# VHH binders against A disintegrin and metalloproteinase with thrombospondin motifs 9 (ADAMTS9), part 1

No score or structure here was measured in a lab: all are predicted.

Target 1, 201 residues: A disintegrin and metalloproteinase with thrombospondin motifs 9 (ADAMTS9), of Homo sapiens (Human) (q9p2n4r1735to1935)
Amino acid sequence: LPQNCKEVKRLKGASEDGEYFLMIRGKLLKIFCAGMHSDHPKEYVTLVHGDSENFSEVYGHRLHNPTECPYNGSRRDDCQCRKDYTAAGFSSFQKIRIDLTSMQIITTDLQFARTSEGHPVPFATAGDCYSAAKCPQGRFSINLYGTGLSLTESARWISQGNYAVSDIKKSPDGTRVVGKCGGYCGKCTPSSGTGLEVRVL
Below, numbering starts at 1 at the first letter of every chain, in headers, positions and changes, except where a header shows other numbers; Kabat numbers aren't used for antibody chains.
ipSAE, averaged over its two directions, is called F for ESMFold2-Fast, E for ESMFold2 and O for OpenDDE. V2 adds 0.75 times the mean of E and O to 0.25 times the DockQ between the complexes of E and O.
[cut] stands for letters that were removed.
Atom coordinates printed by the task and the answers are left out, and those that the model quotes come from them; centres of patches stay.

## First folded at step 4 (VHH; framework vhh_6fv0_2)

Design f01 (from a01 with A33D S57Y)
Fold by ESMFold2-Fast, scan of step 4:
Structure f01 (fold): chain B 201 residues (1-201), chain A 123 residues (1-123)
Amino acid sequence: as target 1 above (201 residues)
Amino acid sequence: QVQLQESGGGLVQPGGSLRLSCAASGFTFSSYDMYWVRQAPEKGLEWVSTISSGGDYTYYKDSVKGRFTVSRDNAKNTLYLQMNSLKPEDAAQYYCAKDLEYYDSSGYPFDYRGQGTQVTVSS
């Protein structure tokens, strides 16, 4: 059985982009192979729960009250108030890139991402600017249920920026993670930088 | 070089009215959102109102909504707060504040370096 998309092309004679079953770490996983016309096809995981439960946000809106954290993240409609914060945006994901050698999600591969607001935001990343001190407004959501993969129990995030705060909740099986990050221009990213380690269920 | 000078405070009875003014200089007033904030004895700094740079959008603390009206005159570099139906809990030192272009480690995203103007409400 092929172990990566290049082997799908070589061993099975497949030349079309699509879903293929690969033997990964002793388990049969469904992987989307992209760029099968080239010598360097890329592996992606299709997110069963889609882009409504797989998204990243850097909150770029100013709060009504800049001195207090609103319980529900009340936004002002009249501004993205500082034009110099170009990282603000919202990206949702239908598929995410996986490196089968390191078993890491490549969070910066946005091939199957849709950015519906502002600038592209990497997978598993959230932040804010101009919200309120210690009041994280940026959100990310990860739902790997049905993919055959989960985040390792050691998955960690780094909070960066002045007064940065993160509130990250991970399911016991590692298939669901929801994060709120930010607080006075703070952000959180995976501790490994652009990678997020997964394991086969 | 930013300067903010508040005025218009005073002593009123409950139910009375005051109009506060803030004269701004040292920056392009029409390019910045402005705030009114207040500090009562034994309390921390409390946000009261926000007005957008063009004056088109205004926001208020729930307890003052319907009683206070913020406005600005960009030609005169002046910010105003009309306060009606004043209550004892409105007694405080009032400051106008300029939105920060660059946020620092102060914990507040605005600059309120003026002396403020005192509002006292007594029966």
Scores: ipSAE 0.011, ipTM 0.418, lowest interface PAE 8.8, mean pLDDT 83

Design f02 (from a01 with A33E Y103W)
Fold by ESMFold2-Fast, scan of step 4:
Structure f02 (fold): chain B 201 residues (1-201), chain A 123 residues (1-123)
Amino acid sequence: as target 1 above (201 residues)
Amino acid sequence: QVQLQESGGGLVQPGGSLRLSCAASGFTFSSYEMYWVRQAPEKGLEWVSTISSGGDSTYYKDSVKGRFTVSRDNAKNTLYLQMNSLKPEDAAQYYCAKDLEYWDSSGYPFDYRGQGTQVTVSS
C-alpha cells in the first residue's frame, strides 16, 4: 500500500491528480494527490464539510471609537465603522495541505483556497482592528469531521497584539475548532507557526 | 434542550443590593459566554453585562459599571449578578442569556434566555 503520493505514482503508475487511498500511521486514509504529472506531487486533505465550515477571516471594519464594545460585541454591518484595514480578507478552503512526515497541516498552502474578499488569510487564522475593548470580530472555522484526522491535544493558538483577545473552542474529539480573534489589529495564529499537528483517528 | 432559570429578584429600596442567579442546563456551560440582559416595563431588551466562558473577562453597560459584578461557577453551571447601590432605573425583568453558536447565522443575540426574575426598586 502506498504511503504518500510519490509512492502512488511509482507503485501504481498513476499520473492523474485525484483521490487515492494511502496507508498513514496504520490507517487507510483518502488523500488528494496534486501535481501527479511531476516528480513532486503534494498531499491534500479534502474537507468533507467544504469551504462553508473551513474558513479564515481578518475582519475589515474598524470602530470610530475603539475604546468601546458596541452592540454587546455583536457583529453589525451598520456599525459606526470605517473599512480601511488593508490586511482584511476572507479565505475558504476545499482542501488543505498535509505534510505526512511531520503530520502537520501546512496553513499557508492556499492552492485549494478561494479568497472572496480582500487579502488571502491562512488556514486557522483570524484577526481584526475592530476594538481595544476585548471585542473580537475576526473568525476562523475548522471542520475535519469525515477526513479520518483530528487536531492533537497540543494544537493551540497564540494571540499577537497589545489588545489582542482570542476565544477558541475545540470539540472533545479535535475535529471541530472555531475561533474569534482580534482586538485593535490583533490576531491569532497556530502556536507552531505555519503548521497544525494532526493525528489519525 | 437549553434551559436557563433565573432567581434572586425582589423588591428593594434605592441603594439596596440583590444577588441574581442563573442555573444553566442542556449545554456545556463552561464553553459559552453568558450575558445578563434586562427589560423595564414598556421598554425594549437592554444589555447589562457579559462574562467570558472562563470567567476572567467581564464587560458592563456604562450605567451599571462599578455597581454590578457578574461572575460564574462553571463547576455548578451557575451565573451570578451582584447588584449594589440599586437605583429606580434598574427596575426590570432580568434574564440570563447564552451566547449563540458562533456560526448560527439565523440567530440573534440573547435569543437563548430564561423566563427572567423581577427586580423592583421603590421606596
Scores: ipSAE 0.007, ipTM 0.144, lowest interface PAE 12.3, mean pLDDT 85

